# Designs tried in a protein design chat: VHH binders against Kynurenine formamidase (BNA7). Part 19

Target 1, 268 residues: Kynurenine formamidase (BNA7), of Scheffersomyces stipitis (a3ggu3)
Amino acid sequence: MSEKIVFYGKEQLQRIRIFNYSESNDKTLIVLHGGGWRDPRNSYNDFEDMANYILEEKKATNINIIGIDYRLSPFIKHPVHLIDVLTAFRYILENYKTGQLSIVGHSVGATLLLEILNYVEIIQTGLEQLETSEPSIEELQTLFDFISKNLTFKTMYFLDGIYDVRALLEEYPSYDFFVKSAFVSTVAIEEASQLSWKQHNEAFKIAVDKYEILHSLEDELLSLNQPKLFAKYLQDRKIECSFRTGNWGEHEQVYRSQAVSEHVLQNM
Short names: E, the ipSAE of ESMFold2; O, the ipSAE of OpenDDE; V2, 0.75 times the mean of E and O plus 0.25 times the DockQ between their complexes.

## First folded at step 12 (VHH; framework vhh_surovatamig_d1)

Design u3 (from t1 with S101D; at its last look DockQ between E and O 0.46; V2 from the best seeds 0.00; counts 0 for: pae E 3.5 > 2)
Fold by OpenDDE, look of step 12:
Structure u3 (fold): chain B 268 residues (1-268), chain A 121 residues (1-121)
Amino acid sequence: as target 1 above (268 residues)
Amino acid sequence: EVQLVESGGGLVQPGGSLRLSCAASGFTFSEYYMSWVRQAPGKGLEWVAVINSDGSKTDYVDSVKGRFTISRDNAKKSLYLQMNSLRAEDTAVYYCARYGDWKERSWFDSRGQGTLVTVSS
């Protein structure tokens, strides 16, 4: 497996891992890790097994695979994680021929995927809470313009994700620790909880052909409540989605599951 | 064995100050983020402050920003919390905690016995 680490920003965690790339490839899989916004043990390396399965076992070398790292809490707060991810997307799209793009997000990675769907409002409201001037409005606008024009997904895979932070805290009050490390205020949490918004946008900002929700029944950290909420959210909006469950291991094993990798590959 | 021992707690009037200390042993102190957490009567654990390994970065829960300062001395394997302008709502047992992870459902993987801070007139 060919490997290259490339930085899309100035900081250490603003980097991507290229598991496989060829300009002739017509498909690209992006992988986005979780870790509760803060766990440095989670990275694009979480998806090494998935990449190996796809590239080495299945010999699907016609698929580009790129992992994204993003800056982590507690010193980074929402929505900076999301900004990093979008910055990474821009970098990837500017420097590589991706072809048809799919993306897997695990746990908070899945959260970030959901946020991407409404990235403008999410980032704007989040930055208001941070009271920061970085990045500049101009820089953000440039990023937004680029993303809106260039970023589309065939399939988004949501793997054991968090989709409603508010609901998560209701179900798991102890998770307040990592949530507070990632969000500056209760208001920020509420504003990030898209599924609980009183006013819903009619359409997502990013075009996605298919939504795949995957949840391991063996996940010890997240119950079915989260994916059910998300599934319902999509269904109510008449968005095509698939909700699948299986015994794919515990929370930190799901992204290593061969069955999950196979499913991702088969639906690309 | 990882050991964390807090000290410096006590009774203080509103507006007063306390400085908490934590002595760490049994691990490479300088390689870990450290935090202070607290538990008020009848409430759950609350994250208060965190400091990175070299002390160059700190973060605080909103309610203590501008009043509390977390610091560390890696040579002494010590963590500190300077608490100024104390309020009644700051009353809690304060724990020194090694910064934990999501995997264990514990965002601190080790903590001390705690030291009681009581803010009362």
Scores: ipSAE 0.051, ipTM 0.559, lowest interface PAE 2.5, mean pLDDT 91
Fold by ESMFold2, look of step 12:
Structure u3 (fold): chain B 268 residues (1-268), chain A 121 residues (1-121)
Amino acid sequence: as target 1 above (268 residues)
Amino acid sequence: EVQLVESGGGLVQPGGSLRLSCAASGFTFSEYYMSWVRQAPGKGLEWVAVINSDGSKTDYVDSVKGRFTISRDNAKKSLYLQMNSLRAEDTAVYYCARYGDWKERSWFDSRGQGTLVTVSS
């Protein structure tokens, strides 16, 4: 597998890793790590085992795999992580022929996938909380126009995710220390907690053919409450989803599970 | 084993300055974010400052912004906190800490024994 790194921005973490790419491949899997918006020990390399399973063990052909890194808190705050992810997608789509695109998001990576579905409102309200003019309104609109015209997913895989930060803090009050690293205020948290605070009535801004919710029964950090909230959110909007559980290891082991990797391979 | 040894604390008058140092050993210092945390008498631990692996990014609790500066020297495996314009409410034991992840449910995963800073007349 390749260890090629390219940068979509000027900062060190504004980078992607190309695990595998050929212009002739007609499928691309994007992998998006978690780590509580802040943990530098999490990166696109979290998915090295998944990439190895798909590319080397199963010898799948016709598949690109690209991992996205994004800037971390506390040095940046919501919604800057999401802006980075969208900027990475613009870079990928401008520079690579991806074919049919699918994505795996783990933990906060799954949070970011949910945020992508309503990215305009999430970013606009988040930037209001930051009291910043960067990026400029023109830069944002250019990014949004590109994303709206070009980004579509075959399958989104939400792996052991956080979907509602307000509900997370009710269940695990001690997690406030990392949440405070990522959000500037309680208002910012509430506006970003779209499942429990602000149920969006509008159609999602991004077309997705299939939603896959995966959660390890052995996850020691997150109960089934989070994925159940998300499944209900999708069901209330008449969106079909698959919700699967299994014995796939602890929170930082689930994306290393061969069963999870096989499921991803078979459904993208 | 991870070792973090703080020094440089002491008694100082309001408005004064101190520079805290931390010597690190037992891990690859340059691969970790580092923090200063403090504990005032009778209070819990408070995060004070953080610095990323190469020192290019820092952040501070609001009460010390503009007065305190965190820095590191990866070649010497050392972390520093320059504290200027000290106030009585800065009185605390200051700990050098290795930045923890959220899965360890703490601001840090390791800390030193601390160095006492007392700001009083």
Scores: ipSAE 0.365, ipTM 0.727, lowest interface PAE 3.5, mean pLDDT 90
ESMFold2 (binder alone), look of step 12: mean pLDDT 83; pTM 0.836

Design u4 (from t1 with S53Q S106T; at its last look DockQ between E and O 0.06; V2 from the best seeds 0.00; counts 0 for: pae O 10.0 > 2, placed apart)
Fold by OpenDDE, look of step 12:
Structure u4 (fold): chain B 268 residues (1-268), chain A 121 residues (1-121)
Amino acid sequence: as target 1 above (268 residues)
Amino acid sequence: EVQLVESGGGLVQPGGSLRLSCAASGFTFSEYYMSWVRQAPGKGLEWVAVINQDGSKTDYVDSVKGRFTISRDNAKKSLYLQMNSLRAEDTAVYYCARYGSWKERTWFDSRGQGTLVTVSS
């Protein structure tokens, strides 16, 4: 498997891994790792097995596969992770021919996918909590304009994701240890918990054709409460959603599951 | 060159108090948010407290709220962490960290060598 690491920013973790790329390919899969915003053991490398399955076992070489790393807490806080991801998207779109784009997010990666759907409001409110004027409004607007014009997804795959941080902490109070590393305040957590917003949000800012929610029944860290909340959220908004469960291993094994990889491939 | 030098760590009994200090140099101290982070043995880095440029705003990780106080003296280019009612779980190396801006780094871009705080009976 050919690979290349490319930096989309100046920081060590602002990088992408190109698992496979050809300009002639008409499909691209982006993979976004989890790790509770802070675990350096999680990276685009989490998806090596998935990439291998797709490219080597299934011989689907017509699919580009790109993994994204983003800066990790505690030295950055929400929404900087999301900003990194969007920056990575911009970089990818500016430098590669992606064709039809799909994306897999695992755990916090799935959280970031959800945030992408409302990235403008999420970033604005998040930055307010950081009490920073940077990035400048102009810089953000430039990024937002680019994303709005250029970023669309065929399918988003939410794999054993966190979709409501507030609800997560209610269910798992002990998870405060990594949530507090990622968020500067309780208010920040609340504002980032999109599913818990009292006001109905506007339409998603990113066009997505299909939402795939996947949850392993063997996940020891996240119960079905999270994906159920998300599924209901989408349903209430009349958004097409597939919610699938299976025995795909524990939380850190799900993204290595052949069954999951097969499902992703089949729906690309 | 940005330099952050922590001091004030040591051995203390549960319920005791310590005051950590950080001496900053090599940058305009008053223009940056500052933070304390810590790393317990066998654990990853944890954010502890943050303070804005003029000290008017502070925030803390929940586990230290009511016990720890972050403050700064911009004239002295110093950051402080008053730690009261210390617990065994507070045992860690504590680092002073500078908050980076977007133009530079939108994260805590620098930290000191750290000072060890051990809370033990």
Scores: ipSAE 0.006, ipTM 0.228, lowest interface PAE 10.0, mean pLDDT 90
Fold by ESMFold2, look of step 12:
Structure u4 (fold): chain B 268 residues (1-268), chain A 121 residues (1-121)
Amino acid sequence: as target 1 above (268 residues)
Amino acid sequence: EVQLVESGGGLVQPGGSLRLSCAASGFTFSEYYMSWVRQAPGKGLEWVAVINQDGSKTDYVDSVKGRFTISRDNAKKSLYLQMNSLRAEDTAVYYCARYGSWKERTWFDSRGQGTLVTVSS
C-alpha cells in the first residue's frame, strides 16, 4: 500500500493519503476518520487495516483508496471541519479520475457524512455562529457550485457514528467537553443536530444510491441510540437503508474488523 | 513514566505578570498537544490553554485571551505560560497537562502537581 501524502490546503492537516490509485480503476473508496473532532491520534491511518484487507489480503483490483484528514478542534470550530472535507473532495475530483465514489465515515467521520448530505444549510448556519467573514461568500459559493455539480456517491457507510449531537449529550452528558471544543455555542450544536431539528426537512443536496449503517455491539463509547435515530430519520423520509450490527470490537477497533472491511468491499 | 513538573508560581499584585514553566519527561514531548489547566480555590478544574505539537496553533479560554500566551520548546521538552495583566480571578493552582484523548472525557490524560499563583493586593 502507498504512503503518498498530498495537501489540498496550506495547513498541515489539510492533506489526503493515497493508499492506492490508478486512472484505470473505476471505483474509489474514501475513508474518513473520527476522533471527537479533536483527537490528533486519529487520522486517515485509522483505515490502514481496511485498506490492507481490500488491497493485499483480498487483492481487489480496480479500486482506489484515499483517506482524508481535516483540521481539528479546538483550533477550528464547526463547520470548518466540513468545509475542509468538501475542499478535499474538490481537490480529489479535480486531480484524480475516481470513477464511482463510495465513502466510509467512522464516529465523527459518520457525522461529517450526514452533514455532507445537507452541507449548504449546515455550513451557512454554522458560519453565522462563528461570526466570521472567512471563507468569503464568493469562496464558499464556488465550493458549493463545484460540489453540487460533481459529488455523488454510490454507497455511504456510516460506521459507529454520531448523528445527533444534542441527543448524544442527553445520553452522555460527560461528552460535553469534546463537543464544546468543536462547537462555539448551544445554538451551534442545535443547528448541527439534524435529526432533532426541524429545519432539516429539505431533500438531500447530494445524490447517494445506498445508505449503509453499521454499528458494533461491542462499542463502549456509543450505544445503539445514535444509529437507531439515524435509521428512523431515513425511514421517515422514505429512504431505504441497510442497518447491520455485529461483534466487531470496541469503538477504535470496528474499522479494523475484517467483517466490516468485507462488507464495505462487497457493497461499493 | 510521564513526569510533568511546574514552576514559576507565586504572589503577585493585580496587573502583574508571571511566567510558568513545565519540564516534561518520560514521553516523546514533541508528539503531544500540551495544555495548562487551573483550579481556583473551592472550584473545579478549568482548561486554560492548549498548544499543538510544533507550537504553530494555540487556543485559550475566553477569560485569559490577550493576557496569557502558551508556548513550548520541544528541544528542551518544556511548556510555558506567560501570564500578563493578572486579575484576582486568576488565582489558582496551575497544572501542566498532556492533552487527553476524547475517551478520557477530560482535558488531559496526565498532569503535574501544580504551581500556585496568587493574585492579591
Scores: ipSAE 0.552, ipTM 0.807, lowest interface PAE 2.1, mean pLDDT 91
ESMFold2 (binder alone), look of step 12: mean pLDDT 83; pTM 0.846

## First folded at step 14 (VHH; framework vhh_surovatamig_d1)

Design v1 (from t1 with S101T; at its last look DockQ between E and O 0.01; V2 from the best seeds 0.00; counts 0 for: pae O 14.8 > 2, placed apart)
Fold by ESMFold2, look of step 14:
Structure v1 (fold): chain B 268 residues (1-268), chain A 121 residues (1-121)
Amino acid sequence: as target 1 above (268 residues)
Amino acid sequence: EVQLVESGGGLVQPGGSLRLSCAASGFTFSEYYMSWVRQAPGKGLEWVAVINSDGSKTDYVDSVKGRFTISRDNAKKSLYLQMNSLRAEDTAVYYCARYGTWKERSWFDSRGQGTLVTVSS
């Protein structure tokens, strides 16, 4: 597997890793790590085992694999993580022939996938909480225009994710320390949770053919409450989804599970 | 194995200054984000400051911004906290810590034994 690193911005963490690429491949899997918005030991390399399973053990062909890193809290705050991810997608789509895209998001990476579905509102309300001049209004609009015209997914895989931050803190009050690291205020936390809950039955901003929710029964950090909330949210919007569980290890082991990697390979 | 040893605490008058030091060993210091956390008498832990691996990024709790400066010297495997314009409410045990994640359910994954700072007339 390749260790090629490419930067989509000026900051060290505004980078992607190309695990495998050929312009003749007609499928691309994007992998998006978690780590509570703040853990510098989480990176696109979390998915080395998944990439190795797909590319080396199964010798799958016709598949690109690209991992995205993004800037971390506390040095930046919501919605800057999401802005970075969208900027990474623009870079990828401008510089690579990706074919059909699928994406895996783990933990907060799954949170970011959910945020992508309504990125305009989430970024606009999040930026209202920040005192920042970047990105400029023009830069943001050109990013939004590009994303709305060019980004679509075959399959989104939501792996042991966080989907409703308010509900998370109600279940696990002690998690407030990492949430507060990523959000500037309780208002920002409430608006992020309220926006997901208050969204009308309008179409998402990004087209997705399949929604796959995966959650390890052995996850020691997150109960099934989070994926159940998300599955119900999709059902209320009349969106079909798959919801699967298994004995795939603890929170930081699930993306190393061969069963998870096989499921991703077979359904992308 | 991991060792973090704080020094530089003591008694200081309001408005005074102290510089805390932390000697690190037993791990590759330059690979870790580092933090200072503090615990006032009878209170819980409070995160104070954080610095990334190469020292290029820092952040602080609002109550100390403009008064405290975190820094590091990776060659000496040392972390520092310069504390200026000290106030009575800064009285606490200060801990040098490796930056923690939600997986440890804490601001840190390891910390030292602490050094006491007392700000009093």
Scores: ipSAE 0.504, ipTM 0.789, lowest interface PAE 2.2, mean pLDDT 90
Fold by OpenDDE, look of step 14:
Structure v1 (fold): chain B 268 residues (1-268), chain A 121 residues (1-121)
Amino acid sequence: as target 1 above (268 residues)
Amino acid sequence: EVQLVESGGGLVQPGGSLRLSCAASGFTFSEYYMSWVRQAPGKGLEWVAVINSDGSKTDYVDSVKGRFTISRDNAKKSLYLQMNSLRAEDTAVYYCARYGTWKERSWFDSRGQGTLVTVSS
C-alpha cells in the first residue's frame, strides 16, 4: 500500500492520506471519519482496514483511496469542519485524477456528507452564528463555485451516521457534551438540522447517483432512529436510496467491518 | 458567468420612495445569500442589507433600519430593495451583490454595474 500524507491547508489536521493512487485508475473512494466533531482518536486512519481489504486482500489496485482529516472541536466550531472537507475536495480534484468518485462517511463523517448536499446555506447560516470573518466571503465564493462545477459522486455511503442533531439530542440528551463542543448555540444546532428544516431546497447542490444508508444493528451509540429519519427524508423527496442493516460491530467497529468493505467494493 | 443587473434608480425628493430590482443569472440564485451595497460620492462601499437564501432572514445597516426592506423572489431570480423615507445621505450608486455581509462578515466584489439613486430637493 502506497502511503502519502498531504496538506490541503495550513493547519495540522488539514490533511489527506493517500492510501492508493494511480493516474490510470478510473475510480476513487474517499473516506471521511467521525468522532463527534472532537475526538482526535478518529482520523483517516480509521479506514486502514477498509483500505487494506480493498487493496491487499481483494487486490483492487485500480481504485484510488483517499482519507480526509479535518479540524476538530472545541477549537473550531461548526461549520468549519465542513469548510475543511470542501477545501479538501477542491484540493483533491485539483491535484489528482479521481475518475468516478464514491465516498464513505462514518458517524459525524456521514453528517458532513449530508451537509455537503446543502453546503452553501449550511455554511452561510453556520458562519452567521459563529460570527467570524474567516474565511472571507471571497474565499467562500471561490470554493463554492469550484465545488458546484466540479464535485459529483457516484455513490455516497452513510455509515452509522448522525443525520439530525436536534433529533439526536432529543433521543440522547447526554450527547450534548460533544454537540455543544461543536456548535456555538442551540440556534446553530437547529439550523444545522437539515431534516427538521421548515423550508427545504428543491434539489441538492451536489449531484449524487446513489445513496447508501448503512447501519449496524450492534451500534450501541446510535439507534435506528437516525437512519430511518434520513431514509424517510429522501423518500419524501423521491430520492432513491438503499437502507441496509447488519451486524457489523459496535459504533467504532463498523468502519472496520469486512462486510461493509465488501459492500463498498462490490458497488464500485 | 455570474450576472447581476440592477434597475430602479433615479432622482427622488427627500421623504420619497424607490424600489430597486436586481436580475440575477448565471448561477443558482436560490442557493446564495444576496446583498445590497452602496457607494456614495467620495465614500467607500457600504453594506446596506442582506438576505439569506430562502428569504427568512434579513439584516440591515443601522442607518436604513425601519426604512429599507430587502426581499427576493427565487422563482424570478430577483432581488429587491424597497427604500422609503429617503434621505439626502442615501444618495449613492446601489449594487446588487451575491453573498454579502452578515453581521461582522464582509461582502465580496461580485456585484452588478449599479443603479444611481439621487435624493435631492
Scores: ipSAE 0.000, ipTM 0.219, lowest interface PAE 14.8, mean pLDDT 90
ESMFold2 (binder alone), look of step 14: mean pLDDT 83; pTM 0.847

Design v2 (from t1 with S101K; at its last look DockQ between E and O 0.01; V2 from the best seeds 0.00; counts 0 for: pae O 11.3 > 2, placed apart)
Fold by OpenDDE, look of step 14:
Structure v2 (fold): chain B 268 residues (1-268), chain A 121 residues (1-121)
Amino acid sequence: as target 1 above (268 residues)
Amino acid sequence: EVQLVESGGGLVQPGGSLRLSCAASGFTFSEYYMSWVRQAPGKGLEWVAVINSDGSKTDYVDSVKGRFTISRDNAKKSLYLQMNSLRAEDTAVYYCARYGKWKERSWFDSRGQGTLVTVSS
């Protein structure tokens, strides 16, 4: 694999890994790692097996694959993670020919995908909680404008994701340790819990052709409650989605699953 | 799909007046704060004026206070900017912008293609 690491920001973790790229390719897969907003052991490297399967085993070299890293808690707090991801998207779109774009998010990566769908409100409310002026309004507006005009997805893959943080904590109170590292307040958690919003947006901000929810039945950390909540949320809004389950390994193995990789590849 | 279409821009002499209009569609107009923003050549986006959902409250950037008036007609799904006593520094592309449904921070989430206002002698 032609491996290249490129920085889209000034910070060490504001970087992307290019697993494969050719200007002639008409498809791109972006991969977003999890790790509870804070685990440095998780990175774009989590998807190395997936990339290898696609590129080396299946010889699907006509697919670009790009992994995104983002800054981690506790030094930064929500929604800075999301801002980094959007910044990375902008960078990718400005510097590479992506063609049709798909994206896989694992765990918190899936959370970030969901947040992308309402990124403006998520970031606005989140930054209010942080009481920060960084980034500047102008910078954010520029970013928002770019994203709204240029970012679309063919397929979003939500892999063993967290889709409602509030519900997560209700089900798993012990997860408070990593959630609190990522969010500055209970209010911040509530504001980020999109499935629990009292007021719903009329439409998602980002155009997505297909939603794929994937959950491993062998996941020891996340039950089916999360994906079911998300599936129902989409259904209630008349948004078509696919919800799939399988024995794809434990939480930290699912993104290495050949079956999952095959599924992604077959749908590209 | 959210649509915002600006009109009314043009060339005007210093001290002159223009009225900009924005036609909105694709969303519940009356539920959103609306704003005008502008971008001068070589400069970034600048907030110009904001109006709340029912039109009872307005705010302006200092440089346009007393000269510009923002208003809206919810029945017509329209936003307006009356610009009086125009100055050369008002030269910019003016955008109609929708505010998101959030508490206190005022950022727009959508804007039109803009209308050019040129103030020149």
Scores: ipSAE 0.006, ipTM 0.257, lowest interface PAE 11.3, mean pLDDT 90
Fold by ESMFold2, look of step 14:
Structure v2 (fold): chain B 268 residues (1-268), chain A 121 residues (1-121)
Amino acid sequence: as target 1 above (268 residues)
Amino acid sequence: EVQLVESGGGLVQPGGSLRLSCAASGFTFSEYYMSWVRQAPGKGLEWVAVINSDGSKTDYVDSVKGRFTISRDNAKKSLYLQMNSLRAEDTAVYYCARYGKWKERSWFDSRGQGTLVTVSS
């Protein structure tokens, strides 16, 4: 595996890691870490075991693996994490031949995957809460135009994710400390992830062929409530999804699980 | 073992200044975000300030913005809090704290014994 690091922006965390790449590969797996929007000890390196399993233990060929880092709270706030992720995708698609894309998001990485599905509304409403002049309207529209034309996914894997932040705080009031570091207001939280309050028939902004929801039964930080809410959200939109559970370790171990890595390899 | 030792507290008049220091050992200081937290008499812990690993980014609770400055010296494994324009409401025990993962369900995973700052006439 490679330790190549490339920057898609000026700040240290606006970077990607190329675990493996060849122009001739027909598939690319993107990996997107969690850490509550705030923990610098979570990074694209969380997925080293998954990459090693796929590339070195199973000797899979024809597959690129690229990990994305993004800026962290409290120094930036929602929706800047999402803007960074979309900027990383633009960089990747402009500079690499990716073939068919799939993506794994863990924890708040899964939150970011859900946000990608409706990124225009989420970013616009989030920026209204921030009262910031950056990015400019022109920069944002250019990014949106690029993403609209170029980004699709074969499979999105949602691993031990957070999908409804309000419901999360109802279940776990003590999590307010990391949520409030990532969002400027209660309004910002409600606009970003309130699955239980919304009914909408609007098509997603990003085409995705398959939705895979994975949740470890041994996760000590998140119950099954979160993935059940997301599965219901997809079912209400008449979108088929796979919902799997297993004994894949604690919250920070699930992405190191051989079973999870094997499932990703077999289904991308 | 993680050790954080604060110093520099004392009695100060309103409007005065103090500089708090924290000596860190037992971990790779330059790899961690660091914080100051405080506890006023009879109250819970309140986050005051945070600084990232290389010192390029900082953030503060609103009540101290413009008055307090967090800084670090990674070569000396030291964290600092410059406190200006002190007010009676700043009276508290101040703790040097190592930034925690969210699984710890708090802002920090380790803290020192604290240094008392008293602001009174």
Scores: ipSAE 0.558, ipTM 0.817, lowest interface PAE 2.0, mean pLDDT 90
ESMFold2 (binder alone), look of step 14: mean pLDDT 83; pTM 0.846

